# Designs tried in a protein design chat: miniprotein binders against CRAL-TRIO domain-containing protein C365.01. Part 22

Target 1, 355 residues: CRAL-TRIO domain-containing protein C365.01, of Schizosaccharomyces pombe (q9uuc2)
Amino acid sequence: MADIPADRKKIVQEGWSRLFSDIEQPSYIQKFPSQESLYVSFFEQCAFDDFDLTLLRFLKARKFVVTDSSDMLANAIVWRQQANLRSIMVRGENGLNQNFVKASMYFIWGQDKKGRAIVFLNLHNFIPPKNTKDMEELKALILYAMENARLFLDSEQNAAKGVLGLVDLTYFSRKNIDLDFARVFAETFQNYYPEILGQALIVGSGFRMALFEGVWSIGKYFLDPEVRSKVTFCKPAQVSGYVDSKYIPLSMHGQFDETKLYERAPPETAGIGKPENYEELDKEYVDAAKEFIRLTREWIYAAGKPQEAEIEEKRKAFKYECKKLWRKGVALRPPNIYQRLGLIDANGHVDWSKA

## First folded at step 8 (miniprotein)

Design q4 (from q1 with R67A L68Y L100R)
Fold by ESMFold2-Fast, scan of step 8:
Structure q4 (fold): chain B 355 residues (1-355), chain A 120 residues (1-120)
Amino acid sequence: as target 1 above (355 residues)
Amino acid sequence: SEELKEEIDKLREEVEKLKEEAKKLGVSPETIKELIRKLFELLWKLYKILKETGDPELLKEIIALMAYISALLEELYALRLGDPEAIEYLAELIKFLAERTGDPELAEKIRELAERLEEL
């Protein structure tokens, strides 16, 4: 488990104090089917990597303004329930629109030179929604993608550096443009998945880059300045400065061929999950969430007192157990493509030697 | 399309007029704010045409004009570097964009972001 930076300890404590106050409000609790479902949603939101690192992502997104950060996190916890994320993940890849899945609009594989997981964004495969049904099915795919991307944000493996987005413009065309959708995506990404992007490379040249830049002249205003600052435009030849040739797409004369990976693990091989086991797991999630809150309150009150170090060590050990417990939920899902390919194990741990 | 070519020529003429106005106008915050708004409106109109055209040569012309307008907008913002009003101009541009979305809930979210930016 990564430690909280020493200079951030106080504001992390303030953030938790505010969030605990918010989730105990009757008006907040009423947004959930039960108090137990609130704790389950809280646990699923925060325990995937590390509770404190999750809070830190929200704090950074709101420039360390505690009230704004805590409200943002509280809203994300509610949103998970309202967006039916559990249902999407339990149904897995086979529950999605297969035309969208097979279009390969994105793929996650390998690491860049800084150890960040690479998210390949194949904009030329983007299918703009034609109606309300298409829009809802595309949203489900995106939420499924974002939830699986969280498995690659393991701070133990990559020091919480986020991901590298690689946008390949080689085959980008006008028919892949939908600024209304881009705006909705940007809003969802910024509000509910803060600070997961380390850097985004927009890779292209000539007319296709010019076309993207034209659209970007409007689209950039949908992004917070901090997110926008992470975007780098470059030519195909410059990509080798960021990633090894084995992860440069074939379209840019590299060695990465995601089609071979899809052929080895098509959706038909996913099988089914174990949704019946969630009833037992949810009880453990509730208990763990309550214990984390209790330990965190003790940690806050122990600040500057003789027992501080003891409580801090106990809390750190418990956060590690929570992360392991959270991963039991991954094992109940139908195997995603990365699990089928052996890059991720049944419990969601990434084995980078397989990439 | 002959009609689309004429529309693009009209927009090109409007951009040139705004560029000439920018040369004649002082550095008044009011005049620069109005120029930014007008340039963005032209940029949005070009985007709509870009979505409709099937002609590769017209598409290239639209892209070139959009890039030119974007460069002019960057120059106008650069004149305000270190100026609190530069933040206000960006917020106004975001609000203008929100009105063009046609989605009231999303537009409200964008306006909230713009208001927060103005508080800087």
Scores: ipSAE 0.014, ipTM 0.423, lowest interface PAE 6.8, mean pLDDT 81

Design q5 (from q1 with Y89E L93W F96L)
Fold by ESMFold2-Fast, scan of step 8:
Structure q5 (fold): chain B 355 residues (1-355), chain A 120 residues (1-120)
Amino acid sequence: as target 1 above (355 residues)
Amino acid sequence: SEELKEEIDKLREEVEKLKEEAKKLGVSPETIKELIRKLFELLWKLYKILKETGDPELLKEIIALMRLISALLEELYALRLGDPEAIEELAEWIKLLAELTGDPELAEKIRELAERLEEL
């Protein structure tokens, strides 16, 4: 398990202390159907990689202001429940609107030269829905995509560098523009998925790039300055500076045949996942969440005391077990497209040799 | 089409006037706040026209004006970015404009821009 940076130890401890105080308040607990559902949401938010690194993402997003950072994480834990993220992930790809799935608005494949997973965004396949039902179904697809992107964040390999977003402006047109949608998406991404983006490449030229830049003159103000600083505009020929040709799509003159993701068989007929499959796992998640909180409080109390090193090692080992436990939940989900293609194993671990 | 062309021409004239005002040495904080407010208003009007026009030549003109406004906003922000008091005042003026407009969509978008400005 990766260690937290030594110069960040105290602020991480302060962050946890504040968060634990917040989640134990009756006013906070009342936002959940049960105390157990609070702990499940906490565990699913934080254990996917490493609890401390998850908190550090929120700390970094709020410039290491403990109160702002901890409140942001507390809000994200509540939001998971309110947005029905568990239901979306349990039901899997077959629970989504298949017209949106088949539109191929995005895919995740390959690594950039810094070892970051690449999220390709095909904006020309995005046609803004006009009605509430279609908008909610598109939102479910996007949340499903964002949750699966977390599988490509591994603190032991390259989680600190995030993903590389690659926006292909080939065929981008006015029909793909919706600033209200962009604003809502930007708010969701920044509030609930902080520090996932390592860099974003906006790839295009000519009028299509000019059109995007025009819209960007407004859209950039929806983004936090730190997020905005990660955006790079470049021409198609410059992509090879960031990504080996092996992972650049054929449509962008690389070697990766992305049509295998577009022309894939219909989603698996394995059906839709069921909540009852998670009852026993949820009990383990609750127990693990409670034990993490207890061990973290011991760790904070032990700061500067003789038993500090012993408690740190015990806590580190337990965080590793929590990450493994979280991945049991992934194994219960219907297989996503990356698992079906062999890029991700049944437990959600990425095998880059398959890309 | 002809009506949209006339509207774009008027917006261009307004942008040029604001650009000239922004170049004046010693422009007051009150003037800077008003300039930013008007520039955001013009930017949103251009966006609405962008969504409606089917004319490629008008589209190019709208994009050029949006880029010009963006550049002017960056210049005005650079003058005041390090001043928390100035940023707060600018955000308040934008929120007032949003409240007065009576257009729920425009009001909401201006409020979002004010939030972003406060975080700069």
Scores: ipSAE 0.017, ipTM 0.517, lowest interface PAE 6.7, mean pLDDT 82

Design q6 (from q1 with Y89W L93A F96Y)
Fold by ESMFold2-Fast, scan of step 8:
Structure q6 (fold): chain B 355 residues (1-355), chain A 120 residues (1-120)
Amino acid sequence: as target 1 above (355 residues)
Amino acid sequence: SEELKEEIDKLREEVEKLKEEAKKLGVSPETIKELIRKLFELLWKLYKILKETGDPELLKEIIALMRLISALLEELYALRLGDPEAIEWLAEAIKYLAELTGDPELAEKIRELAERLEEL
């Protein structure tokens, strides 16, 4: 487990103090069906990697302004409940619109030269929503994709430098343009998944690149300046400077056979997950969330006191146990495509030897 | 269609007019701000036409104009890169773009993004 940088310890403590104050407000609690569901949402937001690293992502996104950062995190925890994110993840891939799944609008595979997992965005496969129902189903796919991308941010298994987004424009056309959808995606990404993007490569040439640049002239204004600054335009030949040919798709003249990611719908045996299967786990999540909050307050109070080191060590051990507990939830989900291909095990751990 | 091509030609003439106005020596900050707003308006009109046209040649012309407008916008902002007022102008131009959408929800989201830009 990565340690909090010494110069960031105080601001992390201030961040947690502010967040705990916010989530204990009656007006905040009212936004959840129960106090238990608040703790479950908190745990699922923060325990996937490391609680402090999760808070640091929100702190970095708001330039280490504690009030803005903590409010952003508190809003993300509420948003998870309002977006029915738990329901989407419990039901799994079989709960999604299979026409959108089969279109292969994205996939995650391999690492770039900096050790970041690569998210390939196949815009030419993008199906613009025709109506409100399509938009809601496409949003569910996005949320499912973002939550699975979090598995590749495991600080114990990779560089913890975010992901590399790669947009292949080879077959991009007017049919794939939808600025309303782009706005929804940008808003969701930057507000609720801060600091997961390390860099984005827009790969293309000729007319397709010109078309994207035209749309980008408007679309870039949906993005925060910090997010916009991570976007790099490049020619196909320049991709090898970022990604080894082993991980570049065959369609982009690399060695990776991406057709295995275009395989049919989830196995029949996977089925659809059921909320009742999570009843005991939710109780464990609630207890763990409460204990983390208690230990963190004790840690903050102990700052500069003789017992600080002892409490810090106990808190560190507990964060590790929380990460293990969070992964029990992943194991209860129907297997995602990466688990079926062996890149991710049943508990959500990435096996880079399979990539 | 012939009517659509005439509309694109008119937008092209407006872009050329704004480009020439931007090249004048001693252009005031207020004039630059208004040029930016007009360029955003033209950019949005071209986007709407791009969504409707099935003509490959008109698509090329629309894309070329959008790229030209984008380059001109970058140039105008570059003239004031070190100036806090430039951030205010960009934010106001984006708010203007939000109003042009005719969609209250989209307009509000663009306005929120403009507010974040002002915090730079």
Scores: ipSAE 0.392, ipTM 0.763, lowest interface PAE 3.0, mean pLDDT 84

Design q7 (from q1 with Y89D L93E F96W L100K)
Fold by ESMFold2-Fast, scan of step 8:
Structure q7 (fold): chain B 355 residues (1-355), chain A 120 residues (1-120)
Amino acid sequence: as target 1 above (355 residues)
Amino acid sequence: SEELKEEIDKLREEVEKLKEEAKKLGVSPETIKELIRKLFELLWKLYKILKETGDPELLKEIIALMRLISALLEELYALRLGDPEAIEDLAEEIKWLAEKTGDPELAEKIRELAERLEEL
């Protein structure tokens, strides 16, 4: 697993200490159906990557103010339960509104020149929801997309700690504008998925770019200044400076046949993760979460003491075991489109040679 | 406001520059598309100023400028340079902008512009 930067060890320890204090409060525990569900949510939030690197994303998002950062992470753990992320992921693509899935509002394919996975956003396929039910179903699709994007953020496989967002304005129009939805999305992304975006390219020209610039003049104020600084406007011809043509969609005059992403129907889910399989996994997640907390408290207490190095090694080994256990959970999920195409294996490992 | 008057004057100067560019012999379809894009950007800037000011005198200036932009767009489309689908899309965007202004007089001027674009 990746090592904590030496100059960040103390603040990481302070962050964990604050978070553990927060999650042990009766008022916090009461936000969950059970104490076990709290540990499951904690594990699912942190174990997808190195636990400490996950905490560092929240620390960086709050300028390394420990109290703000740890409270933000505690809120994200609660939010996972409240947003029903587990239910969304267990049901998989077939549990979503299929009209929204088939609209092809986004896909993930290839790497940019810095090794970041590319998230393509087809805004022209976004039709603003007409009512609360449509809004909640669209949010479920977006949360499903965000959770699957985490598979591409594994620090062991992706040295670049983020994604490249690429917004294609080719057919963007008034019908695709919903500033209220944009605000809600921006708030959700910033509060619960910090430091995931490495850079965003807004790609277009002509009046469609002018229309987007008008929307952006208002919408940019929904974004933190740090997020705004990651946004770059460019013309289609300039995309080759960021992304090799083999990963650029045919619709943007590249070589990637993106229609392959839409031809693969969701498979029959018989024989994959059943409710009883998740119940067994949850017990293992609870035990792992408790052991991580215990080892981390021991690590914090050992800071500056002779036994620190020994405890650090045990904790590092245990983080590796937690990652393996988290991969078992991925294998129980219905296969996502990237697994069906062979880009990601059943355990969530990305093989870029398949892109 | 002094600052808002200055911004409107700047937009008038930009429209005059675009009129000069449109009159150049041998203008390409790509240049015409770029000019149309700039005109749409000016319409968005005018909408933002209108939304923030509420000043009746500035409203008159904005409407006068939008009429000028309408005349220029009609001249550019008379050259039949550009994608017919793009023209229809632009007309829809202008209609949408009119609906968002909440000002009946401004909405009427934007509606007239959109209808002229659709006729071409």
Scores: ipSAE 0.000, ipTM 0.200, lowest interface PAE 16.4, mean pLDDT 78

Design q8 (from q1 with R12A K19A K109L R116L)
Fold by ESMFold2-Fast, scan of step 8:
Structure q8 (fold): chain B 355 residues (1-355), chain A 120 residues (1-120)
Amino acid sequence: as target 1 above (355 residues)
Amino acid sequence: SEELKEEIDKLAEEVEKLAEEAKKLGVSPETIKELIRKLFELLWKLYKILKETGDPELLKEIIALMRLISALLEELYALRLGDPEAIEYLAELIKFLAELTGDPELAELIRELAELLEEL
């Protein structure tokens, strides 16, 4: 179905009405340490791009069934708090297990031919967790990666297209197989980061592709049909149809060498975040969340009335102010590797000329 | 090993029998559910052997069988998409996969989630 904002105005309004009703329920509020933490989580979930585009991602993921979509978003807002995402992002890269970071299980760089940011997934570098501590630390790395991937979503240019996942099977082996972990990853990704993936390329040939296809015969059932439909299997030679050779990995005889990027931006320079720096920001986030809810309710009420155009202008301007406010939080984080490389500025804006 | 080869041969025979049943027209919904459960069980057994064996020839045979089972599951799954009890079907698959993982804690959590879905 078409992902056209103008054609989706009514269902977006219905989605917000349902969500606001859900988050005001006592049973929902009690899941948070405080009412303020609920509004902070709501703001962090929705303001990173465009509030309405964020809701549309959840609507699309549930086939535009308002109740299912809004409940999914409400659950994501709760999950953000329960998964302690703020703490992970405040501590930054230096707060992660450095052995997992150094393994280079993923890297985000460049754009495909449709303008989607490329997320390289190096399965041969995947380190299966050996115990509960490893599992929690690997989860933290993955959540850190997903949150940083949100910075590469450009609502103006490619909101509907998401990112391109590129899975390199060149060195894939059975020791990189962990279906229990794959299930947990799949559930987290599809429940809390819907419609972020535009397409996934599984790139390989010969025995290594056959090995992956065997595992995929089970793993595909961990994915919603909508997510599964975005997966394309292809040979290394076919990758040039999707990305320029500048971004094809060296393993596939392209020009992309992530090792050179690590050399330019060593992690030791990132520093450590301070939780107390967020006290003033949290107050601003709470106030902004409440004002967005008020303006959105006024917008819904104004539908078909003389003041509709005026309130739409005010709401649009306020959404833009919210995005700027959200980026103040990005600026308080220790700089990630993409910021250190200059691909992303301090406020989280991507400069593709640096790729 | 000879023991693994014998186990693979037995699984191949079971796959052939289930493939013949799956291709019959007019199969009841309950029979389709049972065939799906058996195919997932075989698929998981092949996966366990795949993780343990270092023999490249056995790996090729295992992968070929897994691909065949995958094709059959796609056909059976497509037949279930219009079923009014689709939620029950998905809950049963989640429970079955949880049992096959061999992790008691994860299996229990998945069973609890499946019970919640069944009330829909």
Scores: ipSAE 0.014, ipTM 0.457, lowest interface PAE 7.0, mean pLDDT 80

Design q9 (from q2 with R12L K109L R116A)
Fold by ESMFold2-Fast, scan of step 8:
Structure q9 (fold): chain B 355 residues (1-355), chain A 120 residues (1-120)
Amino acid sequence: as target 1 above (355 residues)
Amino acid sequence: SEELKEEIDKLLEEVEKLKEEAKKLGVSPETIKELIRKLFELLWKLYKILKETGDPELLKEIIALMRLISALLEELYALRLGDPEAIEYAAELIKFAAELTGDPELAELIRELAEALEEL
């Protein structure tokens, strides 16, 4: 339902114009296996919520400097291919290292008092791997988690508010500290998932908070100033000011039985995702990406002209169809834990009545 | 013992002198680094005594010193982002915090002081 804010229309048009120029360069196209794979990556990056809201997140992250913002988005589209993100999502939960899945390092459940989905981070379940293979498998889990978190940024409810990250330090110890890992993933989150975080609560007290404060004295410098400004330290008793007790885990003295997230195994029928399931969808994604680019160029050209309103309405209608098409891709993925629990439907829509 | 009490009092006097030095206006990055270095020397000495005595007041002072070092590191980073010595001191603070929280002999004492540590 979100339209471009009136005062941001021109800069959004400038952002798209720059991005389209960049992705048409031979040097950029050469970074992809095919031009079709570039369009697929573009569509998967931008169409999940709304194309213009995606661009606006990148614009805001770079203080509305068009060149920096559009280059950042172009880099994110390339990164998606380089990180093998499509392969991770097609294979689904059963394609991940099951020891890392079973460790329950995170879960997404409920919403805060501002209506933001809550991402709970169980840092005490994070034991840093020391070899390259295990580190790459952990990265795959994290990317899988970040992509599924995008489903909770449904444009009807949460597009502008982001998520609430909640870090419980109750069981945090030296075993959970890896500053190199923290730096790499802070950089990944900031560069490729900008403006998704609405606020982060670091919840703790006593000596465990003192230990985390030591880590934070270094770790905060891995974060952009705008991201740092979203981090709030609080004591366990203060959490109820942000989150209703029905969504606070039992381990934090709330009412939510988080063990149901830990006990659910992937369904036997989910298996490893099949690349051939995506052949027809990929063609539809390519066609939709090309049409969006064409309509957006037409929209930019029509600025201040008599046909502007007509083109703008056609473009808005087409963005809505792209969002529906993007959700077909979600339905083809193996069901994630939230879909299996009924919090998310087969098409990726969140039903908070199930939380 | 009387001798141990005198050693503790002497170390705490050194801490107060460094706190007073940190309050001076126009503190340079070099002065901040020297203060952090001296504070770490005192911190490790106090920790050794804490392990021998189990004194809750020493634990409170140690937590206060850790927070002071953290604050000085923030000042140093504001004046000189990416300073290699600041990075080394931050790593030492993390190492110290890990030693303190991972010490089995102090686990019960730390639990008993949970509310007091929250105030700190």
Scores: ipSAE 0.000, ipTM 0.281, lowest interface PAE 10.2, mean pLDDT 80

Design r1
Fold by ESMFold2-Fast, scan of step 8:
Structure r1 (fold): chain B 355 residues (1-355), chain A 105 residues (1-105)
Amino acid sequence: as target 1 above (355 residues)
Amino acid sequence: SEELKEEIDKLLEEVEKLAEEAKKLGVSPETIKELIRKLFELLWKLYKILKETGDPELLKEIIELMRLISALLEALYLGDPEAIEKLAEEIDKLAKELEELAKES
């Protein structure tokens, strides 16, 4: 999602109308423990960024077919509840399997030349789990990672461009391959986190790149064609065309000392969050979600009428207030590693001068 | 393992036969769908073998077969006769090279 085209206003309005109709159905509501938890899930799905930009990601993912797009978003809101995302984020990093956390399967640091936050994927640290319990705990880590990656999106400057994924194949081996897990991950990412990825660099050479190409010959069929088009294979020397050497790890012959990141602030210092600490904020989230829905219906009804511009400005102002309210929820979470290192403040604002 | 190399050779022979079928684009859509399904089954069989082997020479052969099968699948999906014919020829060439390599001791 680049700039929002003026011609997209009508389809955005149609998308919201369909979504509001879907979430008001008794069959949909019954999928949540309460109607309040539905509104909380809706708010947490959409308010981290501009609400309309969130809907536009789902619209783009379904080729601007309103019914498919809105149903996809409705399903994502339900999925957040079913996957226990709220519980994962409330408990924080210390609520995860610490063996998986310590493996350092990923980190986020620096920006590429297009201003996108870089997600480094250390696939060589991924050892496929052999049992159901470990698999579920690894999924929780991955969901925690995806939710925290959302903090690096900026609706004004960067959210439309997504993140840059960078996969370093230097130590990649057969031990790191699990195509069933890759399929499940691909489905989850495409269905529930559309248009977050701006580009993925698969970095390697020689036999390890050939091995990944073999796996990719099957794995690419798990991906939508649009997602496949964002994947670029390159040699280590070519990374400097995408990322300033300042942000390339020392292990990849750049200037960034990633060992400093790995050695800092153990997860135990972050503590574990409690659901009861969110009771008052959840009431505010419910009220804000209801008000957004009311204002959006009013905006749709005002289309082509004298009050349209006035309602549109009021709705825009309210969306910014919702983003601020969402940030209060971030402040209640136990501090993640980037907050402990000073890259992200308590409210989730990124300060790239600290990178 | 000699036995494992023999299994790879047999899979390569299956790929060659399917590539020859792919060259006949005058066949029915049902036949093309069946061919696609069979090629995908071969990719998964090669993947299982790849996970179990530590032999660098054998791994190179498996990876090359997986690459060619994947390319043939894309050509079939796109209905590109020129690409199908070229890939079938590459598979035939690889098969002949591997067969000659096996005969030379």
Scores: ipSAE 0.387, ipTM 0.683, lowest interface PAE 2.6, mean pLDDT 83

Design r2 (from r1 with K5A L12A A19L E64A A75T)
Fold by ESMFold2-Fast, scan of step 8:
Structure r2 (fold): chain B 355 residues (1-355), chain A 105 residues (1-105)
Amino acid sequence: as target 1 above (355 residues)
Amino acid sequence: SEELAEEIDKLAEEVEKLLEEAKKLGVSPETIKELIRKLFELLWKLYKILKETGDPELLKEIIALMRLISALLETLYLGDPEAIEKLAEEIDKLAKELEELAKES
């Protein structure tokens, strides 16, 4: 497991202390169907990578103000339950609106020169939802996409900060503009997925770029200043400075045929996943969450004491066991397209040679 | 509020001035780009009022104005004079709607 930066150890400990205090409040617990569901949500939020690195993402997002950061994480844990994120992930791709899936509004493919996974955003395939049902189904697709992007943020495999977002404006037009939806999306991304974006490239030229710049002149104010600072506008020809031509779309004179990704993937044959398949795993998630909390409290108490090193080593080993347990949950889900393409192997490792 | 009404009145006047300028200036890419920039400044002012008031009618006007700007950009690149004239009429209609909105605030 990755080590906590030495200068951040104390604030990480303070962050956990505050979070544990928050999640033990009766007013917080009542927001969940059961105490077990609280622990499952906590585990799924934090165990996909190193627990401490997850907390550090929230700490960075709130400028290392412990109370703001820990409250933000507590809110994210509640939000996962309220947004039915577990249900979306358990059901898998076949549980989504297939018209939205086939529209190819996004895909994850390749890595940039800094080793960050590339998330391609095809805004020209986005049509504003016309009613509440379409809005909820589109939100489900976006949440499914964000959760799968977390599979590429594994700190043991990729030490680079976050993902590279690449917005292709080649076919962007007026029909793709929904400022209200953009605001809702921006709020969700900022509140519940902090420090996921390393950099965003807005790629285009001519009137399509001018159109997007106009939208951006207003839309940027929905974004935190730190998120805005990660956005770079560039011409198609400049993308080679960030990304190897192997991963640049054909529309930008690269080698990647972005139109064939879904055609190349083996079909999903497992069908829609069922919640009852997770009953035994959920008991293990609950036990692991409780043990992590107990070990973390022991770790905090051991600071400056003779047993500190022993407790730190035990806690580090347990974080690794939690990550393995989280991977068992991923393996129970219907395989996503990246797993079907072999980009993510059976052990959860990303094999960039397949891209 | 009185402050909101005054700001919307000012924005409506600016939209009217932009429409008058577009009629006087010959069709050139640079002139149209300048018109688009001014329209986005108007959108920003409307957005500031929206943030302060939460008025859903202002959100509708912002979206409508953005769609008109998009149409103007497409028309500029296609070189369709008839479409430009149609967009000028739609902008005029929006300016009058903003004026009515100011009277109810």
Scores: ipSAE 0.000, ipTM 0.250, lowest interface PAE 11.6, mean pLDDT 80

